# Ledger of designs, part 20: VH-VL binders against Coenzyme F420H(2) oxidase (fprA)

Target 1, 148 residues: Coenzyme F420H(2) oxidase (fprA), of Methanobrevibacter arboriphilus (b1a7s3r263to410)
Amino acid sequence: VTIVYDTMHYSTQKMAHEIAEGIMAEGYDVEMFFLHEDERSEIVKSILDSKAIAIGAPTINDEPYPSIGDLMYYLKGLRFERTGIKRKAVTFGSMGGKGGTPASLGKDLGEYGFDVVDTCEVYYVPDEEENKACFKLGQKLVEEAKKI
Short names: E, the ipSAE of ESMFold2; O, the ipSAE of OpenDDE; V2, 0.75 times the mean of E and O plus 0.25 times the DockQ between their complexes.

## First folded at step 12 (VH-VL; framework fv_dargistotug)

Design r1 (from k4 with heavy chain H103S; at its last look DockQ between E and O 0.92; V2 from the best seeds 0.76)
Fold by OpenDDE, look of step 12:
Structure r1 (fold): chain C 148 residues (1-148), chain A 120 residues (1-120), chain B 106 residues (1-106)
Amino acid sequence: as target 1 above (148 residues)
Amino acid sequence: QVQLVQSGSELKKPGASVKVSCKASGYDFTYYAMNWVRQAPGQGLEWMGWINTNTGNPTYAQGFTGRFVFSLDTSVSTAYLQISSLKAEDTAVYYCARSRYTSGRWFDYWGQGTLVTVSS
Amino acid sequence: DIQLTQSPSFLSASVGDRVTITCRASQGISTYLAWYQQKPGKAPKLLIYGASTLQSGVPSRFSGSGSGTEFTLTISSLQPEDFATYYCQQLHSYWTFGGGTKVEIK
């Protein structure tokens, strides 16, 4: 399972980590990538080798954080619908206003050939219940991936 | 309040078996992995391995395979450490400690420890 | 496996002293390191995680620093209750502990 995220104030990062915990709790390995530190080529390679992915980014100016756009554009060109498998996906992100990034990312991933199974969005800093929700999101992702 | 309460001290003869319990309370048992740590008298801490409290799958550190068995009773939020064919060298305090599942996570809560003494 | 080497194994200090303990990893572990304090007959207590983040409730005189393969725990002004054994722990690949550093009263 591959998790890719960016973050502005570490809220989306916290979500990513909780998703990872959920995945690991199900006994599956996770590769986590932070867009500011990791190379796109490595991220894409990991995604190609994964049956399931989680992609997260905060909302800024009512749009997904720009850095995630770079990745999404690259994924679009890879034509995952031609790979022979329908990978499972979840999207997540924090917001300080209207939000909408998880839904936006999910829509795009769906168009790219992924099966988007769920999303998670939090306002500002996730509280304990929201963190648990992210944990559950990770578990759900794995449960769906087992069906492939 | 998070608590890990372990069973009492054990005195065993070589070749016998012992089963140490660690009862968790104050949190969701399956959200955290359970680790076991050994400390021989006057020695340092040794990570023995951990058990996935959600799946029940154990992972044993090098040197702690074979005679050491991790198990669960999730209905009572309890983890167990069983040691078979006890040796004098197994004399130690055994700790349970919770952690998360991913890399970068620490042991934030510990049991009080269980002394196991193996003597003829 | 990742090995952690602590130094020194023993140190004597007085109340008010600045104490520094070092932990060296056999390979790079980024900031995946924690520090624990253990007193005789008691379970270890978490002090610092992520190499430099102070656990809630731990006095500010404790601090951690480092990344990669070299890490330090510092007690800015040693207090009577700080005489104990300290362990580093790598959190990068499962978990392993350093050999410990016993801080004794001079």
Scores: ipSAE 0.866, ipTM 0.937, lowest interface PAE 0.5, mean pLDDT 96
Fold by ESMFold2, look of step 12:
Structure r1 (fold): chain C 148 residues (1-148), chain A 120 residues (1-120), chain B 106 residues (1-106)
Amino acid sequence: as target 1 above (148 residues)
Amino acid sequence: QVQLVQSGSELKKPGASVKVSCKASGYDFTYYAMNWVRQAPGQGLEWMGWINTNTGNPTYAQGFTGRFVFSLDTSVSTAYLQISSLKAEDTAVYYCARSRYTSGRWFDYWGQGTLVTVSS
Amino acid sequence: DIQLTQSPSFLSASVGDRVTITCRASQGISTYLAWYQQKPGKAPKLLIYGASTLQSGVPSRFSGSGSGTEFTLTISSLQPEDFATYYCQQLHSYWTFGGGTKVEIK
């Protein structure tokens, strides 16, 4: 499983780590990428090698950060609907104002050929219950990926 | 509030078996993996392996793939270490310690340790 | 597999001294290193994680630094309660510990 994220106040990073914990708790490997620190080509290679992905970004005025938008545009060009594997996906993010980024990313991934299982969005910084929800989101992603 | 409470000291003869318990409280038991660490008298810490508390699958460090068995009872939030065919060299304090599942994660809470003494 | 070498193995120091303990890994481990303090008869206590992040409740005189293969634990002004054995632990794979550094009163 591949997790890619961008973050504003470390909140999305915290969510990404909790999702990774949930995936590992189910006994599966995770590759994590922070979009601004990792090579774009390695991220795409990891996604191509995965049956399940999680993509997260914070929201700025109901729009994702430009960097995650660039990745999404690149993924659109790869035509995942033609790969013959119905990869599972979740989207996640945090907001400081208006939200909607996880839903928007999920819609885009669906159009790119992914089966979007769920989305998760928190306000500001995830609390303990929201951290647990992210953990369970990781578990759910694995559960759905096993159906492939 | 997070607490790991281990069973009491054991005095055993060579060839016997021992089962050390580690009862967790104050957190969701399957949210963390459980690790076992050995410390022989006057020696350093030695990681023995861990058990995935969600799946029940153990992972053993290289030197611990035989007589050492990790197990769980999730209904009482308890991890177990069983050592069979005890040898004098198994004399040590055995600790349980929790960690998250991903790499780079530390052992933030430890049990108080269980002294197992193997002597004729 | 990954070996950690702590130095020194023993250190004699006075209250108020600045103490530095080094941990070297046999291969790169990024920042996947933790430091623990252990007093006689007690379980280890986490001091530093992620090579440099101080655990909550740990006095600010403790600090950690390093990445890759070289790591340092520093106690800026040694206190009577700091006389203990200190261990580093790599958390890259198979969670091995360093050999320990015993800090004794001079």
Scores: ipSAE 0.540, ipTM 0.817, lowest interface PAE 1.8, mean pLDDT 86
ESMFold2 (binder alone), look of step 12: mean pLDDT 92; pTM 0.941

Design r2 (from k4 with heavy chain H103G G104S; at its last look DockQ between E and O 0.77; V2 from the best seeds 0.00; counts 0 for: pae E 2.5 > 2)
Fold by ESMFold2, look of step 12:
Structure r2 (fold): chain C 148 residues (1-148), chain A 120 residues (1-120), chain B 106 residues (1-106)
Amino acid sequence: as target 1 above (148 residues)
Amino acid sequence: QVQLVQSGSELKKPGASVKVSCKASGYDFTYYAMNWVRQAPGQGLEWMGWINTNTGNPTYAQGFTGRFVFSLDTSVSTAYLQISSLKAEDTAVYYCARSRYTGSRWFDYWGQGTLVTVSS
Amino acid sequence: DIQLTQSPSFLSASVGDRVTITCRASQGISTYLAWYQQKPGKAPKLLIYGASTLQSGVPSRFSGSGSGTEFTLTISSLQPEDFATYYCQQLHSYWTFGGGTKVEIK
């Protein structure tokens, strides 16, 4: 499973790590990518080799960070709907205001050929119950990916 | 309140076996991995390996792949360490300690330790 | 196989002293290091993780620093309850422990 994220206050990073915990609790490997530090070619290669992905970003002015937008446009161009495999996906993120980034990313991924299983959004920093929800989201992603 | 409560001390003869229990309470058992750590008399701490509490799959440190077996009973939130063919050199305090599943995480809660003494 | 060397192995100090314990790794481990305190007859207790972050409930007189291969645990003003053995642990691969540093009253 491939996890790609961007973050402003480390909240989205915390969510990504909890999702990874849930995936690893199911006994599966995770490749994690921080969009500002990792090369897009490696991220895309990992996604192409994966049956499941998790994409997360914080919300700025009710829109995703520009860097995650670059990745999303790249994924649109790869035309995953033509592969015959409907890869599983989840989206996640943190917000300081109204938010909506996970839902928007999920809609876009669905149009690109992914089966978006669930989304998770928290206000500011995830609390203990929200961390458990992210853990369970990782478990759910694995469970759904096994159906492929 | 997170607690790891281990079974009591054991006095064994060489060649016997022992099963140390570690009962967890105060948290969701499968949310954390369980680690085993040995401390022989006059020695420091030695990581023995861990068990995935969700799948039951163990991972053993080098040197602990033979006579040492990790297992679980998730219905009672308990991890077990079984040592077979006991040797005098197995005399030690054995600790359980929890961690997250990622390998970069520290051990935040420890059991009280179980002294296993192997002598003739 | 990452070796951790703690120094000193034994330290005699007085209440109020500033105590420094070092832990040196045989290769770079970034900040993947934890410090534990162990009192006689007790299980180890986590003091510091990520090389420098204090665990909840640990007094502020404890501090950690370092990255890469060289790490330090400092007790700014030693208290009677701080007489114990201290261990470092690397969390990069195979989770090895340092040999320990016993801190006793002078």
Scores: ipSAE 0.430, ipTM 0.779, lowest interface PAE 2.5, mean pLDDT 85
Fold by OpenDDE, look of step 12:
Structure r2 (fold): chain C 148 residues (1-148), chain A 120 residues (1-120), chain B 106 residues (1-106)
Amino acid sequence: as target 1 above (148 residues)
Amino acid sequence: QVQLVQSGSELKKPGASVKVSCKASGYDFTYYAMNWVRQAPGQGLEWMGWINTNTGNPTYAQGFTGRFVFSLDTSVSTAYLQISSLKAEDTAVYYCARSRYTGSRWFDYWGQGTLVTVSS
Amino acid sequence: DIQLTQSPSFLSASVGDRVTITCRASQGISTYLAWYQQKPGKAPKLLIYGASTLQSGVPSRFSGSGSGTEFTLTISSLQPEDFATYYCQQLHSYWTFGGGTKVEIK
């Protein structure tokens, strides 16, 4: 399972880690990538080798954080619908206002050939219940991936 | 309040078996993994392994395979450590300690420890 | 397996002293290191995780630093209740502990 995220104030990062906990709690390995530190080529390679992915980014100016756009554009060109498998996906992100990034990312991933199974969005800093929700999101992703 | 409460001290003869319990409370038992740590008298801490509280799958550290068995009863939020064919060298305090699975995998809460003494 | 070597194994100090304990990893573990305090007859207590993050409720006189293979725990001004054994723990590949450092009263 591959997790890719960016963050502005560490909220989306917290979500990413909690999702990872859920995944690992199910006994599956996770590769986590932070867009500011990791290379796109490595991220894409990991995604190609994964049956499931989680992609997260905060909302800024009512749009997904720009850096995630770079990745999404690259994924679009890879034509995952031609790979022979329908990978499972979840999206997540924090917001300080209207939000909408998880839904936006999910829509795009769906168009790219992924099966988007769920999303998670939090306002500002996730509380304990929201963290658990992210944990559950990770578990759900694994459960769906087992069907492949 | 998070608590890990372990069973009481045990006195066993060589060749016998012992089962130590660790009951968790104050948190979601399946939200954290459970670890076991051994400490022989006057010695340091030794990580024995951990058990996935969701899947029940145990992982044993080197040197703690075979005679050591981790198990769960999730209905009562309890983890167990069973040691069979006890040896004098098994004399130690055994701790349970919770952790997460990823970056937050430090041991933030510990049981009070269970002394197991193996003597003829 | 990753081995942790603590130094010194024993140190004597007085109240008010600055104390530094070192933990060396056999390979790079980034910041996946924790520090614990253990008093006789008691379970270990988490002090620091992530090499430098102070656990909630732990006095600010405790601090951790380092990354990669070299780590240090510092007590800026030793208090009477700080005489204990300290352990480092790597969290990079499963879990292993250092041999411990016993801080004794001079």
Scores: ipSAE 0.829, ipTM 0.924, lowest interface PAE 0.5, mean pLDDT 95
ESMFold2 (binder alone), look of step 12: mean pLDDT 92; pTM 0.937

Design r3 (from k4 with light chain T31S G50A H92S; at its last look DockQ between E and O 0.84; V2 from the best seeds 0.54)
Fold by OpenDDE, look of step 12:
Formats: C-alpha cells, sequence, structure tokens
Structure r3 (fold): chain C 148 residues (1-148), chain A 120 residues (1-120), chain B 106 residues (1-106)
C-alpha cells in the first residue's frame, strides 16, 4: 500500500500516519511518501506496484495544495485504467475553511482508473476521534484491496 | 485510564509450562500492538517479540522461538505468553507493553510484570 | 540486527547534578529512539520518544537529543526520585534495548 501526502501545518501528515497505522494493524506494509522530501519517480513506482493507495493534501485557497497537483497530473498521464488492475484508493486532507480536496482528488483518481472507496476530511487539527476515523480508513482500504 | 494488568507470580519446575496473561483496559485493544519483554534477575530488558492484535500474528525476536507462544483473546482484551519446557534460565520478570505499528511504536504503557521462577 | 550500546553502565551522582547518558546504535536509526526509566521492582516508564520528544507527565528536567547513531539523555538537575536505571530503545527495526545505565547516589 502506498501513502502519498503533503501538509502545511502537519494536520494532513497526522492523518497520513493514522491511516498507515490502520493499514499496518491489518498486517500489511506501507510505503509512505512526503511530497516535499520524496521524488515523484519513486512515488509513481510504488503506486504501480501497489493494489491500494492513499493520497492526501490540505486545502488552500479553496483548492488542493499545489504540490499534489503535480503528482495528479503525472498520474493522469500514466493511464492506470490501461494497466488491467483497478487499484483501490482513499483520499484525505485537512482544511481551514470550505475544504473539498479529498473529494476533488477522489474524483480525479476515479477518472484515472482507481476505485475510490472512501474519503476523510478534518477541520484544522484532527482530534482523537478523527484520528481514529483515519485509522479505520486505512483498515477499510486494506479490506477493499483484499478483493482484488 | 489505560491499564495493563498481568497475572500473578508463578513457581514452576523444569520441564513444566506456564501461561502469563495481560489484560488491557481503558483503550481500544486492537488499536495497539502488544509486546513482551523479559528481564532476568539483575539484568537488562530483552524484547521477546510482539503480536498483532488485529491479525493475531506473532513475531518472535531471536532467541525466543520454539518454546514461546504469543496468543490473544480479543473478547476480553487479553494477551497471553506461554512458555513450555521451562528451564532455570527462564526465571525472569515478564512484561507486556503496548505500542503502535508505525514509527510511533514506543512502549507507552506497561504491565506490572509477572515473575516466573523455575526451580527444581 | 541493531545493537545499542549505553555508556556509562554505572553513574554516581548527587542531587542537583547534571547527568548525561549516551546511547550508540550499530547503524543509523534516524530519530527512532526512546528512553525509559526503571526503578527496582517496577515496570519501565517511558520518558522520551522520537529521540527528543518528552512524554506527557515527564518533568522538563529530562531531555533527549541526537540522531543517526548517537543519542543522549540529559537530566539537567538530578532529583532524589531520579536515581534509577535508564534504558534506550531503538524503534527502527523492530525493537532492541540498550544495556542500561544505573544512576546511583554518590
Amino acid sequence: as target 1 above (148 residues)
Amino acid sequence: QVQLVQSGSELKKPGASVKVSCKASGYDFTYYAMNWVRQAPGQGLEWMGWINTNTGNPTYAQGFTGRFVFSLDTSVSTAYLQISSLKAEDTAVYYCARSRYTHGRWFDYWGQGTLVTVSS
Amino acid sequence: DIQLTQSPSFLSASVGDRVTITCRASQGISSYLAWYQQKPGKAPKLLIYAASTLQSGVPSRFSGSGSGTEFTLTISSLQPEDFATYYCQQLSSYWTFGGGTKVEIK
């Protein structure tokens, strides 16, 4: 399972970590990538080798964080719908206003050939219940991936 | 309040078996892995392994394979350590401790420990 | 396997002293290190995780530093209740503990 995220104030990062916990709690390995530190080529390679992915980014100016756009544009060009595998996906992110990034990312991933099973969005810093929700999101992703 | 409560002290003869329990409360049992740590008298801490509380899959550290078995009863939020064919060298305090699955996997809560004494 | 070497194994100090304990890893473990305190007859207590993050409820006189292969636990001013054995633990590849450092009263 591949997790890719960016973050502004570490809220989306916290979400990513909880998602990873959920996945690993089910006995599956996670490859986690932070867009500020990791190379796109490595991320894409990991995604290609994964049956499931989680992509997260915060909302800024009512749009997904720009860095995630770079990745999404690249994924669009790879035409995953032609790979013969319908990968499972979840999207997540934090917001300080209207939000909408998880839904936006999910829509795009769906168009790229992924099966988006769920999304998670939190306002500002996730509380304990929201963190648990992210944990469960990871578990759900794994459960769906088992069907492939 | 998070608590890990272990079973009482055990006195066994060589060749016998013992089963130590660790009952968790105050948190979601499946949200954390459970670890076992051994400490021989006057010695340091030794990580024995851990068990995945969701899958039930155990992982044993080097030196703790064969006679050591981790198990669960999730219905009562309890982890178990069974040691068979006990040896004098198994005399130690055994701890259970919870941890996360990712990099945040420090042991933040511990059981009070169970002394197992093996003597002829 | 990753080995942790603590130094010193024994340390004598007085109340009010600045105490420093070192933990060396056989290979790079980034910041995946924790420190524990153990008193006789008691279970270990988490003090520091992620090399430098203080566990909730732990006095601020405790601090951790380091990354890679060398780490330190510092007690800025030793208190009577701080006489105990301290262990480092790596979290990078499963778990292993250092040999411990016993802090005794001088």
Scores: ipSAE 0.319, ipTM 0.745, lowest interface PAE 0.9, mean pLDDT 94
Fold by ESMFold2, look of step 12:
Structure r3 (fold): chain C 148 residues (1-148), chain A 120 residues (1-120), chain B 106 residues (1-106)
Amino acid sequence: as target 1 above (148 residues)
Amino acid sequence: QVQLVQSGSELKKPGASVKVSCKASGYDFTYYAMNWVRQAPGQGLEWMGWINTNTGNPTYAQGFTGRFVFSLDTSVSTAYLQISSLKAEDTAVYYCARSRYTHGRWFDYWGQGTLVTVSS
Amino acid sequence: DIQLTQSPSFLSASVGDRVTITCRASQGISSYLAWYQQKPGKAPKLLIYAASTLQSGVPSRFSGSGSGTEFTLTISSLQPEDFATYYCQQLSSYWTFGGGTKVEIK
């Protein structure tokens, strides 16, 4: 499973780590990528080799960060619907205002050929219950990916 | 509120077996992995391995892949360490300690330790 | 199998002294290192995680630094309650502990 996130807020990073914990609790490995520090080609390679992905970004002015948009545009061009595998996906993020980035990313991934099984958005910093929800999101992603 | 409470000390003869329990409370048991750590008298800490509390799958450190068995009873949030064919060198304090599942994670809460003494 | 070399093994110091303890890894471990304090007859207590992050409730006189293969634990002003043995632990692969450093107050 491949987790990609882009954040200037530590909240999205915390969510990514909790999702990874849920995946690992199910006994599966995770590759994690932070878009500011990792090469896009390595991220795409990991996604191509994965049956499941989690993509997260915070909302800035009710719009996604530019770098996550660049990745999403690249993924659109790869036409995953032609691979014969409908990879599973979840989206996540934190908001400081209106929000909506996880839903927007999920819609886009669906159009790119992914089966988006769930989404998770928190306001600012996840509390204990929201951390548990992220953990369970990771578990759900694995459960759905096993159906492939 | 997070607590790991271990079973009491044991005095055993060589060749016997022992089962140490570690009961967790104050958190969701399957949210954390459970580790076992040995400390022989006057010696340092030695990681023995861990058990995935969600799947029940253990991982043993080198040197602990025989007489040492990790197990669980999730209905009572309890992890177990069983040592068979006890030797005098197994005399030690045995600790349970929780961690998250991802690598690079630390042990934030420890049990109080269980002294197992093996002597003829 | 990543080995940790902890030095010194034993240290005697006075209240108020600045104390440093080193831990060296046989391979790079990024920042996957923790420090623990163990008082006689007690379980270890987490002090520092991720090489430099102070655990909640730990006095600010404790600090950690380092990355890769060399790490230090510093106690800026030793207190009587700091009499203990200190262990480093790498968390990169098969959670190896260092040999420990026993700190005694003169």
Scores: ipSAE 0.564, ipTM 0.821, lowest interface PAE 1.6, mean pLDDT 86
ESMFold2 (binder alone), look of step 12: mean pLDDT 92; pTM 0.944

Design r4 (from k4 with light chain H92K W95Y; at its last look DockQ between E and O 0.90; V2 from the best seeds 0.00; counts 0 for: pae E 2.3 > 2)
Fold by OpenDDE, look of step 12:
Structure r4 (fold): chain C 148 residues (1-148), chain A 120 residues (1-120), chain B 106 residues (1-106)
Amino acid sequence: as target 1 above (148 residues)
Amino acid sequence: QVQLVQSGSELKKPGASVKVSCKASGYDFTYYAMNWVRQAPGQGLEWMGWINTNTGNPTYAQGFTGRFVFSLDTSVSTAYLQISSLKAEDTAVYYCARSRYTHGRWFDYWGQGTLVTVSS
Amino acid sequence: DIQLTQSPSFLSASVGDRVTITCRASQGISTYLAWYQQKPGKAPKLLIYGASTLQSGVPSRFSGSGSGTEFTLTISSLQPEDFATYYCQQLKSYYTFGGGTKVEIK
């Protein structure tokens, strides 16, 4: 399972880690990538080798954080619908206003050939219950991935 | 309040078996893995391994395979450590400690420890 | 396997002293290191995780630093309740502990 995220104030990062916890609680391995530190080529390679992915980014100016757009554009060109498998996906992110990034990312991933199973969005810093929700999101992703 | 409460001290003879319990409370038992740590008298801490409290899958550290068995009773949020064919060298305090599942995570809560003494 | 070497094994100090304990890893572990305090007859207590993050409820006189293979735990002003044994733990590849450092009264 591959997790890719960016973050502005570490809220989306916290979500990513909780998702990872959920995935690993199910006994599956996780590769986590932070867009500011990791290379796109490595991220894409990991995604290609994964049956499931989680992609997250915060909302800024009522749009997904720009850096995630770079990755999404790259993924679009790879035509995952032609790879022979329909990978499972979840999207997540934090927001300080209108939000909408998880839904936006989910829509795009769906168009790219992924099966988007769920999303999670939090307002500012996730509380304990929201963290648990992210944990469960990770578990759900694995449960769906087992069907492949 | 998070608590890990372990069973009481044990006195065993060589060749016998012992089963130590660790009961968790104050949190969702399956959200955290459970680790076991051994400390021989006057010695340092030794990580024995951990058990996935969600799947029940155990992982044993080097040197703690064979006679050591991790198990669960999730209905009562309890983890168990069983040691068979006890040896004098197994005399130690055994701790349970919770951690998260991902790498880089620490042991934030510990049981009070269980002394197991093996003597003829 | 990753091994941790603590130094010194024993340290004598007085109340008010600045105390520094070192933990060396056999290979790079980034900041995947935790520090614990253990008093006689008691379970270890988490002090610092992520090499430098203070656990909630731990006095600010405790601090951790380092990355890669060299790490330090510092007590800025030793208090009577700080006399104990301290352990480092690597968190990168499963878990291993250092040999411990016993801080004793001078």
Scores: ipSAE 0.870, ipTM 0.938, lowest interface PAE 0.5, mean pLDDT 96
Fold by ESMFold2, look of step 12:
Structure r4 (fold): chain C 148 residues (1-148), chain A 120 residues (1-120), chain B 106 residues (1-106)
Amino acid sequence: as target 1 above (148 residues)
Amino acid sequence: QVQLVQSGSELKKPGASVKVSCKASGYDFTYYAMNWVRQAPGQGLEWMGWINTNTGNPTYAQGFTGRFVFSLDTSVSTAYLQISSLKAEDTAVYYCARSRYTHGRWFDYWGQGTLVTVSS
Amino acid sequence: DIQLTQSPSFLSASVGDRVTITCRASQGISTYLAWYQQKPGKAPKLLIYGASTLQSGVPSRFSGSGSGTEFTLTISSLQPEDFATYYCQQLKSYYTFGGGTKVEIK
């Protein structure tokens, strides 16, 4: 499973780690990418090799952080709907305002050929219960991916 | 509060078996993996392996495949270390310690240790 | 397995001394290293994780640094309660420990 996130806040990174914990708790490996530091071609290769992905970004000024937008544009061009494989996806993020980035990313991934299983969104910093929800989101992603 | 409470000291003869328990409290048991660490008298720490508390799947360090078995009872939030065919060399303090599942994750809480002594 | 070599194995120091302990890995381990303190008859206690992050409740006189293959634990001003054995642990693969460094009263 491939986790890709972008953040200027530690909150989205904390969520990504908790999702990864849930995936690993189910006995599956995770490859994590931080868009600020990692090469897009390596991220896309990992996504192509995966049955399940998690995409996360914070909302900045009520808009997704630009690096995630660049990735989503690239994924749109790859035509995943034509592969015949229904890859599973979740989206997640933190916000300080209106929010809605996980839902927007989920809508886009659905149009690109992914089966978006669930989303998770948190105001500012996840509390203990929200961390557990992210953990469970990772578990759910694996459960759904097993159906492929 | 997070707590790991281990079973009491054991005195065994060579060839016997022992089962050390580690009861967890104060957190969701399956949220963390459980590690086992050995320390022979006067010696350093030796990682024995871990068990995935969600799946029950153990991973053993080199040298701990065979006579050492990790198991769980999740209904009582307890991990077990069983050592069969005990040898004098198995005399040590055995610790349980929790970690998260992903790489680079430290052991933040430890049990108090269980001394197992194997002598004729 | 990734081997960790701690240096020194033993040191004698006075209260107030600056103490440094080195841990060297046989392979690159990024920042996947933790430091533990152990007093006789007690379980190890986590001091530092991620090579340099202090665990909650650990005094600021403890610090860690390094990445890749070489790491240090520093105690800036040794206190009476700091006389113990210190272990490094790599957390990249099969979580091996260093051999330990015993810090004793001079």
Scores: ipSAE 0.601, ipTM 0.836, lowest interface PAE 1.5, mean pLDDT 87
ESMFold2 (binder alone), look of step 12: mean pLDDT 93; pTM 0.953
ESMFold2, look of step 13: ipSAE 0.588; ipTM 0.836
ESMFold2 (binder alone), look of step 13: mean pLDDT 93; pTM 0.952
OpenDDE, look of step 13: ipSAE 0.864; ipTM 0.935
ESMFold2, look of step 14: ipSAE 0.558; ipTM 0.825
ESMFold2 (binder alone), look of step 14: mean pLDDT 93; pTM 0.954
OpenDDE, look of step 14: ipSAE 0.864; ipTM 0.937
ESMFold2, look of step 16: ipSAE 0.476; ipTM 0.801
ESMFold2 (binder alone), look of step 16: mean pLDDT 93; pTM 0.953
OpenDDE, look of step 16: ipSAE 0.860; ipTM 0.934

